# Ledger of designs, part 63: miniprotein binders against a2bj90

Target 1, 235 residues: a2bj90
Amino acid sequence: MSRSARRKTSALNTVLRVVEVFASIQGEGPFTGTYSVFVRLAGCNLRCPFCDTRYAWSLEAGKPLGVEELVEEIARYEPSLVVITGGEPLLQRHPLNSLVEGLESLGLRVQLETNGILPAPARDEQLWRVYHVVSPKDVPVRVPGAKLHPSWVDYARATGRAWFKFLVANEQHVREVAEYVAKLGIPRSRVYIMPLTPEKLDMKELLELHSRIASLAVKWRLNFSPRLHLLVQLP

## First folded at step 6 (miniprotein)

Design ni4
Fold by ESMFold2-Fast, scan of step 6:
Structure ni4 (fold): chain B 235 residues (1-235), chain A 110 residues (1-110)
Amino acid sequence: as target 1 above (235 residues)
Amino acid sequence: SEFEERFREVVEKMKELIERYKKTGDESYLEEALELAYEAVDIALESGDPKLIVEALLLLAEVLHLLYEKTGDPDYLENAEWIAEMALEYAEEHGFPELAERARRLLEEL
């Protein structure tokens, strides 16, 4: 193969297709409320009906940026957390590992958001050391072709650095999530349910939906993720 | 499907540009082929068809490898490697043995 020998000749000038870089508050998951820089990578291996970022589906939606340039841009924000999202960031796996290495060298905390179809990081990848929020698309609202890679469960158990986040609209969805995570052996402490927000909810409707899903999280003994950025009108 | 027809059309144009590059040595044909390779990936992703996605990723890796051979820029080689590895992983996951073999051959060539 000789892939490892050839990779040793690679420069830090590897290229990522980037849709946008912006500062905001992490509105979702285990780091809700953290001052963050979001790096949205282009390209996705799915076409989810409830996707909020359809503009990132195409690789053409991203402009080519060198890893070193991107690290410098991120660092200027002085973030408490770097959120790498997309599309599907693992579609750009090799330059993503280089980006993570650059960010870690600056002492920055990194969170990856992924659909979990592609394999979890191996121990020798830079991605092994960062946090992952995995959003399976095979349950409760099934997306054709979506299947969680089994290595994500092993990665979560080995590292304690992965959580699983599910969009839910009602109690039937929560039941399907509970059955799914039990079958895969995912600890409930690593599971978040989050409101599936239809387009064009007003603020009262949005808050009522959050309250309803949060109550279901208590009932089913799962963690609750808000969509805080929607409630406070941030990007 | 309509996506498979669009994909095939883009791939035919891409192959024509690669052939022109081989005859002329003009890098601009590879740059145009790269744009078409990304367009093929976009079509495949839009289709949600994992077989088309693997085929598109393999074509993208091949164009990146040709750019590396022409320019000597290690970024093209690194990008070709990770795209080909992604194609292999996806092909194995979805049970496409012929595409997995093509990905392994490409990785050995690189």
Scores: ipSAE 0.006, ipTM 0.189, lowest interface PAE 12.2, mean pLDDT 82

Design ni5
Fold by ESMFold2-Fast, scan of step 6:
Structure ni5 (fold): chain B 235 residues (1-235), chain A 110 residues (1-110)
Amino acid sequence: as target 1 above (235 residues)
Amino acid sequence: SEFEERFREVVEKMKELIERYKKTGDESYLEEALELAYEAVDIALESGDPKLIVEALLLLAEVLHLLYEKTGDPDYLEQAEWLAEMALEYAEEHGFPELAERARRLLEEL
């Protein structure tokens, strides 16, 4: 049965649970170094042991904000990139599509960060047209309940608008990532490995970890993502 | 699964609190039920099981609706409506027709 206007409320189309909105530099992935506004949505479908944003896990952590109000707030920053992150943004899929439509109407570039457990966008969603950085939690440090939805591989191949980013601590992790992406048919050109940063690293340790993981990226012919914001002490 | 067992235990405690509220009119039972409803959502989200997520969202929406009926605060109604619509979307996407019908019935009551 198709959804009628009668069964949809304006709240689903116009309200998001938002934890924070702030300007920074994108420190990770294919758009590293870009002046960005970060929109952190509340709620997450995983409890990752190395999560840096545990404060966003609960839906209760987010305040309700209208899509129109949020678009206006984002626009005031005049960003080169809007990064929608969370928690897991796809938990709020319907109002998220409305947000993307509003941002596109202003000519703003949008990147979504997702754990990839929920399905990739369908062709009739506004989310189909934006960039996605998928962080699977199947490997190398498996999170219980985590499995990449197979539609993300199809979406990446069909659109060229998805990349896969993996947290790694050592060469064994990189090997597991390489085997995983080969098994799923993910091209190496769309794969990033990124340092898994423990909470208590000083700057020397942080730089040494970046150097080791970057060297492994070269060895395994994968792309490297820094955590640039940590190196330059931005949020 | 272990998540299903934890989820069901929290849901049963929540239902007991809602029944106590219905018999006494004491809002404190709804406040306790709300905390358990958010705990059920957290368990469901941790599990990654879409059926548990839909069930948790519906239960949270139902508690928020009861809080709206008790307090008249429109923020509770708006949140309940948002969560019920999200539950309906998920239920339809994943092919859970009974949960989709429960979501539609709740939306009609709102």
Scores: ipSAE 0.000, ipTM 0.164, lowest interface PAE 12.9, mean pLDDT 81
Fold by OpenDDE base, second read of step 6:
Structure ni5 (fold): chain B 235 residues (1-235), chain A 110 residues (1-110)
Amino acid sequence: as target 1 above (235 residues)
Amino acid sequence: SEFEERFREVVEKMKELIERYKKTGDESYLEEALELAYEAVDIALESGDPKLIVEALLLLAEVLHLLYEKTGDPDYLEQAEWLAEMALEYAEEHGFPELAERARRLLEEL
């Protein structure tokens, strides 16, 4: 009678540094309009000059939260989607895999927002199963230190669960995106262009910018991402 | 701790890859070292040990610097600089003067 030692996976209290948790509508990318819980993780590997969440750049800006507690908190909102965002969520990859496991066990859909500098999920990671919106910061916005990791292209091809969201201000930016994705072999169906919104646009200017960029998306046969939350005045 | 052991194992593998790179000039060893550097950051963050976090950031910055020297891609340099600055700030905040000095030396080499 061989006693199979049940390895108690010691629930190592996997802790995430979390800036905020809130419910809203996903305003961007392929899931636009989805009632979502946003989990903003602390720490970012970039210093984008146009970042609207600069308060999340430091790891110290986040409170340590246990994965189990965070899963319970998220579940109380009854979300149609859980959006993991932050600075750069993949800086906390290991506890993030545990979070994803917990959320998926409840049947919750998960979307990651990433700058794509860090490697894509491997097949053995829980992150492999979720949706990813990769927002490169090298093209066209040329944020220092921003380079898309090649593995994201491979991940997108292998899984069909990645999209690429590019910030654009004009037709030249859209051209650069089109050339870039063609060079990398990213299918146009996986590419979103989104308005690069300067600070302090009024609603008229914001709508005009959306209209221009949307028209360019049609012209260049790319998907358009709004900033819907800004248009409807949600978080 | 289990985290320190795992961290050391990753760091040892990284050092071996960096040595192989220095001997061969094969960039594939740096790419593999970069993957391990990210793993080291993950282990460090999981541990919550500020010392391991600083060490992991410095290791990642070192690999990115080597990738810059090899490729001439300024994006690697800027990432290395940023990580070294973060490591310095974190080391100073947590009272790790030896790691702070290591971060300063790395910033002088960038």
Scores: ipSAE 0.037, ipTM 0.416, lowest interface PAE 4.2, mean pLDDT 90

Design ni6
Fold by OpenDDE base, second read of step 6:
Structure ni6 (fold): chain B 235 residues (1-235), chain A 110 residues (1-110)
Amino acid sequence: as target 1 above (235 residues)
Amino acid sequence: SEFEERFREVVEKMKELIERYKKTGDESYLEEALELAYEAVDIALESGDPKLIVEALLLLAEVLHLLYEKTGDPDYLEMAEWLAEMALEYAEEHGFPELAERARRLLEEL
């Protein structure tokens, strides 16, 4: 397969709209506890009523940053993981593939956070090589316009580099998740349930919620994702 | 291009569903149109063509607006407004004045 198809770096492939870059720990999913640099991209195809990053919904909330400059900035933190998040990172798919190529060239591990509405990476994309945590918003939270693209199930089966993280508030939500993943043929080992955290929970309420949802994870034989950054008061 | 052909096929199906909805008032046509609108966004993003991206965002905003009119759910309106704003900015940035004007008209209807 010829080398020539890779290099149409149009000017569009070299700039990302970035809201923020910061170092913290990954608080969620399979990489919980990992020292990470977070790259929050601007723009989201959803308006989740429970979103804690509403300031990232508009593309205008992001500053244009060159991919090369962004790779250098990320590398200065010496991260154990680069987490690409945002609104929806896959709205910037083309420059995001260029970013991933740059980061992978430095030997950095990359994890994408996505709502799973947009198609999974194709085999010829740089994104094919990275880890993905897909957070569906159709089940159980039923955000308008949310639907998991079926290609994510196929990607998870083909690569073993995708996990599905569902927001849950109660046992009924956990049941709906269990039925949904069974219907789609997603292995339970790839499924995480995470507390749906309302705004303004105190630390006691937050811990109680984590305890309840963790107990449900054990009962339903699903993985548990904390909101660890909230529990330890990190960004 | 292969992407433009696929995009047009999806858009034509979506228009047919919207017209069926307008005739019948059956929300199931809007739900199917929403699925196709996301498919159009997918194809557009895969293409990397800024013009197709703007067109896809406007189509998604249009379907979400129709869902708002049908359901009264303010989340559909908020999504439609934002997608139309994003489409406007993208059209202006890339020099698509006709699409920018289409985005402005949609924002006036929201």
Scores: ipSAE 0.014, ipTM 0.302, lowest interface PAE 7.6, mean pLDDT 89
Fold by ESMFold2-Fast, scan of step 6:
Structure ni6 (fold): chain B 235 residues (1-235), chain A 110 residues (1-110)
Amino acid sequence: as target 1 above (235 residues)
Amino acid sequence: SEFEERFREVVEKMKELIERYKKTGDESYLEEALELAYEAVDIALESGDPKLIVEALLLLAEVLHLLYEKTGDPDYLEMAEWLAEMALEYAEEHGFPELAERARRLLEEL
């Protein structure tokens, strides 16, 4: 499916297509260690080779849920953080703004995870006021069709509510990330590097990889994100 | 050279499994070859060598194409097409004309 066709299909939806809702610990990014409810929305505009959630790529993978019913389900978990992820959540932008409004009305903190291809929130969107972790797929290995929308850099500067998270396997990847963020003017304080974890690593290999990438984060003066849920064997 | 040696070992084992599949028709050999194709992609990405990355993406696409031919599952075809297109883009971007031509030939077969 083309991005234009998917955006058109998403715009015609009156409800969110949800793959799963579950409680866990946020294992990644600036809120690592937080008791969270994860809401995985269906549909994605990319086909990343290392995607852990290929089952969410199709909109048809999601069950239609009304915004009010979803807010009520999330609230029952009494989370410290609501993580809205996918696929690509911004493909369902219109009902997503309504979901965010409902969650904010309950005083819940919301974080979106996005690939950053679609534009950042405008000031009149409910999404303007929540946290965003943007995972560009331009670098270090470019995924076809992946290009960070420039509005995300402006949004991060204007609000202080966006961070940029990059999957890295080695020092050359970290160098490419450092060059990329410098060219775009992204502050280092808003940049996380995270281990690119192949499937079937044992616990010793997983810890060793985390150690190597963390050491590179110190060397390059970037923030480090673990994949804590993998280390503690949570979903 | 360490990454090239690891890559070569995985690719040789993968080719052996594909040959066994062609002789027996046993899909389990293709499933094992698929695991090794993903491992080759992981090695190539760790290396940061764009030529190894293109070769790995083409090998993964080829295994997925064989799985499509065996099962008729359109998901395998969609993934093979996408990966071959990615391989073509990388090969053209980095100036690997032989690999670009291999990617174009694979896209024609799909």
Scores: ipSAE 0.007, ipTM 0.269, lowest interface PAE 10.5, mean pLDDT 83

Design ni7
Fold by OpenDDE base, second read of step 6:
Structure ni7 (fold): chain B 235 residues (1-235), chain A 110 residues (1-110)
Amino acid sequence: as target 1 above (235 residues)
Amino acid sequence: SEFEERFREVVEKMKELIERYKKTGDESYLEEALELAYEAVDIALESGDPKLIVEALLLLAEVLHLLYEKTGDPDYLELAEWLAEMALEYAEEHGFPELAERARRLLEEL
């Protein structure tokens, strides 16, 4: 590698395209209720029709931020968890590893939200050390271009630091999830079902949907993820 | 580099699958090609080589375009367009005129 290539690669490894940074409560998955700083990265490799963060689909929607500056910004919130989300955070894998290194050096816990299309972290990546909530979009919602990369199953088995969060609207979806995770050999203890929330639900409809899906979680012996932030009207 | 070798192997397999699709019309080859395209993106990103990144994005966009042509799902088209635009910008920024021209041609086909 020429010195010029190393300098260009170093710049790519130190800058993230960030849509927003904010403090809230983690509303979803195994860390529900945790005071968290959310880092929403720009760019997504999917176009989910139910996406509530469509403004993050383009890399251009993000501002370039240095990893060091971003670590300092995050640290000022004194978070119990740093949640890296976005479109798809793993599209910025290299600078994301640098971010994780910086955050871990401060003793901050990190959770990644990913659609699971890109390969799981390798053992030599800083990302290997963090928590991952994988949200497959192939089952049951069948988003175009969505397929769970098999390495996430292996990562979950090897580390115990991955969970799988599936969007469901009805019992048929829950059945499909149960069959899918059984086929892949994903332990049910690592599986969350979460309400697929249409746009413009009122609070009554939202609560009813949560109640139905939670009851299905119990029936099917799966974990339930709320959309807690929607229920408590937080970002 | 080890990354370039791995990338080439994935790209070769992906091209074979695309050719099989073109001969058979079997969507399963495109689904498999899509998996390999995402693997190529991952390898490219892992390499940190801007050239491989642009090539990987273009390959993913090409497979998504073929999936759009096959399925009529506009979400594949939108993603293919976005990837091709991103590949174009990245190619221009990094001084890859041949890849930029490939990205432009893909955008004209979308």
Scores: ipSAE 0.011, ipTM 0.278, lowest interface PAE 9.2, mean pLDDT 89
Fold by ESMFold2-Fast, scan of step 6:
Structure ni7 (fold): chain B 235 residues (1-235), chain A 110 residues (1-110)
Amino acid sequence: as target 1 above (235 residues)
Amino acid sequence: SEFEERFREVVEKMKELIERYKKTGDESYLEEALELAYEAVDIALESGDPKLIVEALLLLAEVLHLLYEKTGDPDYLELAEWLAEMALEYAEEHGFPELAERARRLLEEL
């Protein structure tokens, strides 16, 4: 291949469309409370009615950044955890594997947030080695087109590196989640329920919602994920 | 399989605790049995074995029913009913007639 064509192909394999990079505290899931850098990738394959990051839906919302440049930017924060989110980051799977390789070479711990519609990582992908928080949108929130790919259950059992985080508003939603995970063979230890937060709750309402969902988590013997960043008013 | 062995050990300990509860009336034995019942469900789900899953769901429902009888808390009854219904559905789908009958009997008792 010509030098010009090789350079172009390499750039396509090592360029990500990035919406934002910022430091915060991971407010959700198994790593709640961890000092993290968030990397929000552009593009999403869903249009969830409750989405709080609609600005990331379009691939064009992202600035093209080279993997090496992005790794350097992330490293400057000296994070305990790198959270790769979006949109749906697996839409950019190929350059994402390159990003993960670069981050792991620096000893950085990586967590991917995904809707789980696209297949789980294969053993020969760099993504096989990192943590995954899968947020199914077929149950209980019933987003059209949001069927969980069955390979995520196999990946979770094989690696112990995936958890499933469900948005819930009430006890009926928790019942649907419990039925869903039982039918798919997902262990309770891998399941988190998290408050589905409507826009513009005041602090009292937000805390009351967290309390109710946490109580349901205890009742149903599931893990609870807060939305800690909302409670402490961080991004 | 390893899962069948782990499942059997957990179920045996759980049944011993239920027997102790029946002799003493001490709710702490039911609380400990409940922990083991959830552990049995986790083992069964991890194994992917439909028969172990049905057995685990029925055992969990039975412990929850005993807790309902002891405490009168309707939340235990509601959860027991849901689990027994799910066990029945699974048993029928996978062709386990004895487990399906056990689920139906439990649902009649609830």
Scores: ipSAE 0.005, ipTM 0.286, lowest interface PAE 13.5, mean pLDDT 84

Design ni8
Fold by ESMFold2-Fast, scan of step 6:
Order: structure tokens, then C-alpha cells, then sequence
Structure ni8 (fold): chain B 235 residues (1-235), chain A 110 residues (1-110)
């Protein structure tokens, strides 16, 4: 970046490293089925073995975009929901707060997807007022170095704006999730279990896996998240 | 490891640029050092080594602090503070007392 270009966009709290921006249907979590714009931010503080977005791990995978430019790009899609994901979006916390402020000023609903290792928003952050889907990586398929920051439980209880989404492959995983959330005091109404999808499944296998995990959600009285985009073959 | 060697090489180049900045006052050396600091963060994240990650975050915060001192732009200060706070938390959680002390010292200067 040239000195002049950097100076014009140099408020570091207003520049984000962005991998991609695209329209799709939210396929996961509490807003499944919603027409959404996805904003994938670069950088991640984990190296998950089952990660589908390894191309976003590096901060250099992202193009520097000013908050105002990004807000205008998002607005052109006329979305019902803006999904900010990554990597790990909270690695870019300061400019992310500025992005959220811009999106809220347009009346847009915002959802963050985070691994929950970094602290939950404080009351004085713009991020305090938006929705968060937290995907802990410490259970049931533990990622080395991962641990849910305890502030996320307090944030969920205080605001009602956080849900916890867990990848599960079998009933033992669901039992481990149930024990984990009970110990932390996370209400079952805030918990989603979602199929852990291996790298290659045909459509019949994918549907059978969804059916099996959904049945377990009913049995254990937890919410179920599909991976709807995989079933309907969208990004 | 390969990551430690690459990390060290990038950090050494960054320190050379900071030294050139101190001698010349030319902000362009700090801008080049900033790009190398981002590269160091990339290497650390790719490695998955929490010690390298903490060290990279502190190095990025230090370059941003120098940019703040040069330009007076408060956005550099705010970003540096956030990175230093994150580095402190990670260093304490993973048991890196020397890096935690370095983070606290930087926060006091900010």
C-alpha cells in the first residue's frame, strides 16, 4: 500500500483485512434460512484439523478495506442479516467495532461467528449490542490450545444475545456437550448441536448424518443446527 | 523449527528498519516495519505456537506505538493497546511470565 493510500484509510480502527464478501443463505445456527451477506475476515488464532476455511488463516489472505467502503459493499446486497465470520473476527476487534457501528446505523442485523477464545464484548463496545454464535473448540472435539473464555457465559446470561454451537459426530459427543454446558451454567435453550461433516460425503450420507444428529438433539432436548448450505449446495 | 527460523528472520529485518527510522526520522521505514510485523503475526498464527503468537502481537503493538508517537493518530494507540492487552492475557494463560511482563510494561507506556 502506498503512503498516500494508507494515510487516507489509516485509521486502524476503520481498516479490516477481508478475505471475501458474498451473498448466500445462513445455513447454520439460530438464523438458519435467512438471506445473508457473509463477510469473512482474515486471521485465526487456531489451526483446527476439520477447518473448511484454511485459506482464511493468514492475515495476508485478507485485502485491506476501509469500514465505509465495506459498509457500502454490504448494503448493495440488501441483506436481512450480515454474518461476520473468519478466521477469528475478534482478532480484528477494534476495526470490527467500527464496522458494527456503521452497519447498525443502516438498521442492519449483525451476527458474529467466533471460537470464543478471546473475551466477550464489554458493555461499552458496539459488539455488545449484536448477536454472537460462539463455537467452542474445547469440547467435544478438542482443538489443542482452545479454551472458551469464561466471559462468554456471563455475556450470554446478561444479554440473551449469545448461542453456543457444537460440532458432534455421535451420542458420546452430545453427552460431553450436555455435561460441559451444565457445568458452565449455559441454558439448554442457548445450545445448538450441528453435524461434524467429514471432507467427502455424498448427498444421501449427508442427509442421513443430519437426521441422526437431529434425532439426538430431540432426545437430549437441545437445539439442532443443520448445515443447510451443504444440503442445498450453496457457498 | 522452520517457523521459528522464518519468524526470527522477519523480526531481524523489522528491527533494522526501526533503527533506520530512529536515525532518519523517515516514517516510510515504520510503514515497512508494520508490514513485516503483520508477516510475523502470519508466521506465528500458521505455526500454532502460542509463545510465537504472543511475541508477534507484542511486536505489532510496539510498531503501532512508534507510529502513534510519529503521527499523533489515536487509532494507532487504540490498536496497540488492544493488541498488548490480548498478548498479556495469552501470556498469563499459557505461563509465559517474561512475555506477560513485557506486555504490562508496554501497556504502561501506552
Amino acid sequence: as target 1 above (235 residues)
Amino acid sequence: SEFEERFREVVEKMKELIERYKKTGDESYLEEALELAYEAVDIALESGDPKLIVEALLLLAEVLHLLYEKTGDPDYLEYAEWLAEMALEYAEEHGFPELAERARRLLEEL
Scores: ipSAE 0.006, ipTM 0.222, lowest interface PAE 11.1, mean pLDDT 82

Design ni9
Fold by ESMFold2-Fast, scan of step 6:
Structure ni9 (fold): chain B 235 residues (1-235), chain A 110 residues (1-110)
Amino acid sequence: as target 1 above (235 residues)
Amino acid sequence: SEFEERFREVVEKMKELIERYKKTGDESYLEEALELAYEALDIALESGDPKLIVEALLLLAEVLHLLYEKTGDPDYLEDAEWLAEMALEYAEEHGFPELAERARRLLEEL
């Protein structure tokens, strides 16, 4: 996309750059197992080495869609949960608030997936009222440029609508996550550890990894998130 | 070490705030002590010294317990228990019997 077209799109508060919209089962986090519609927004402020969705990194990877059109498309699926992910959805904050308003007007439950670099919602944002799963990239495998904005801890304590999800491969990673959580004052009850899945694992390896990380969650008294969609072979 | 000096300075300020809280009942002193407890843990983690880490975890748990007693917020109690248990496991792993005993005593008080 040219610079001129990009600037024009950025000036429109009711247009989102969307990579894909699809129905699946939420495989991760506090709403694991929920029939969901996933809305992947374009653009990201990180370049994680382990990123599975590199195709969404550029804002230009997204098709411009109006908020009203997106709300209608999502509603046709009659989902129990709308998962807004990306890239980093908060890069498109203004039209995202409009989307959330439209979805809430239909009584739809909304969950945002974010890296937590940009500030948590303010009380006057529509985003204040929805659920957030924050995936910090400062720990255990640090991504350059990643730093959790401190407002997310305040938001989680004030609203009870944020959880923190960390990718872990072994007990040393869990220890580093526990120490990070402790020093930032993140409530233990709002922390999920999830298996860091290397490129290609067979089903036996995938189950063994899940079992190992789940056992560590019990040992460290943290919540466990599977990657259920990988186990049942859904998007 | 430099880390030990910085750690002790932060801990002394934290203890002064806790005493001020005990005298006045003003929760704002506990909130300030909590920030210093987080800072002490950050210093301990940077140092890589397991004794400082265990001590910092115990101090943080103690401040959270005081906040629980003041506010009744169960999240503070839950976090205090979790951190004291982590401190106990670390103390046992590294062979610090005096710190392990301190952690066990704290867990009995929670």
Scores: ipSAE 0.539, ipTM 0.855, lowest interface PAE 2.6, mean pLDDT 88
Fold by OpenDDE base, second read of step 6:
Structure ni9 (fold): chain B 235 residues (1-235), chain A 110 residues (1-110)
Amino acid sequence: as target 1 above (235 residues)
Amino acid sequence: SEFEERFREVVEKMKELIERYKKTGDESYLEEALELAYEALDIALESGDPKLIVEALLLLAEVLHLLYEKTGDPDYLEDAEWLAEMALEYAEEHGFPELAERARRLLEEL
């Protein structure tokens, strides 16, 4: 009986495939400006052509890390927020619930970043208690295979702990978002629009894009998410 | 496709391990099968083929169910149920009725 095997199965609920752990400022959504530890999980159910974290698409791109070890690593940074991101974090749902339990036991606030394709947390999950920023990829960017799971709308209504962040490049995209959230009954106070940034923008172009999208947010009465980390040159 | 060939190779190895488990009752074969199920899921996700993704989710759920039956750990059951539900929803959305029916049968066995 090899001692290595028993460590790997108890490991499914207690091991995450992690690409990177780093401290920075949350640059996006309702927590913009918060000193945060980012946990980037491996694996994604999408292949967005505009993805800036393509290196996280494969599950094999992540190293297996125990939940307890990861909680200890995160705690050493003394974060004001733990941001769980990746490819798609909810592909590792069970060990992620264990991670959330560990982090919450230390009194750490947790925010999940998700593409919203997978179901929202159920009431019995530890994930039910955390904050969620859902970034749909069906509207307006129309990534193949992307569709917002309806349960996220219900979760947002039940808990008030979800926000929806949409990638936009122009006023037509903002219109499509406004129509989409109205159809789903998502309150505008929970909607953020964020600049869709191509890989090769210089700082001047990036600032101009932010200014245009922010002006559209005001015009359409939506919240604006910067990509603050890009503007201040942080990870 | 290259992805389908790689996927099939992993799935065949996984089936062999499951058969060895059924004959021996040695949990170590399920642990190895589980590693291969995650590899199969990664190949499927890399391919972007919805059919391979559904098949990979069902295979992973099946291995987790066998681990639950062996260990009595409720976390494996919860994992298997969630994956089978995801497989069902994805199969229905993409129009794979045979895979949807396979997912329903798995959910009835859980």
Scores: ipSAE 0.013, ipTM 0.275, lowest interface PAE 8.3, mean pLDDT 90

Design ta1
Fold by ESMFold2-Fast, scan of step 6:
Structure ta1 (fold): chain B 235 residues (1-235), chain A 82 residues (1-82)
Amino acid sequence: as target 1 above (235 residues)
Amino acid sequence: MTDEELEKLFDEIIKTMQEATDLLRKGDYEKALELFWKVAELFYEMADLAEETGNTELADRFLDEAYRWLQIAEDLEKQAEE
């Protein structure tokens, strides 16, 4: 590689478009209840009808931050978990690998949230060594352009560091998820169903929805993910 | 427009997007850019097909996606120049 090309590659690996950084409790998935710092990256390759973070869809919504600066900001919170979310974080794959390297050097646990359209990490990426919660959008809430990359199933089997989280509103959705994961060979132990929250619900409605989806998880022998932050009124 | 026609275009979009991402992983930013522009063009084709059937809302969504991928390509091009 030429010096100019190597320099260009280095520059692309060191800057992230960041929407926000904040401390909260992880409300979803296998690490529910963990004191976490959330890093929301800009840009998304989907336009989900029930997206809670439409303000992050554009890359222009993010402030350019150097990896070193971002690592230092995260470290000041002394988190038990760093949650990298977005938009779609893998749109910024190269600088994201550099961020993960910096966070791992500090002994921090990292979880990535992704829609799974872009390929899973390769063995030579820093991202190979961190946790991933994959939220496919091809079932049961169908989003135009959404198709899970098959490498995510291979990655989950090889590493044990990926889980699959699905938004569900009713039993028909759960049946579609069960059929989908069976066809792909995803173990039920790595599958979470989570309540699809269509609009602002009062606390009674939110709790009732959680109860219904949790009951379906028991019936279908799947894991249940709450949206705990909504129940305890945290960001 | 049939579900089969939409499925074929979606498959081509995903394949192109995956190839572009593999090129980004390898540091081949110029070739990745070329493929991101192709993704945008494929979304324009989907929008045209949706308009042919009078599905204006769906066509608007695909146009938004086309514009989105053009913005991604432009940002990557600017970073590559620097």
Scores: ipSAE 0.007, ipTM 0.249, lowest interface PAE 9.6, mean pLDDT 79

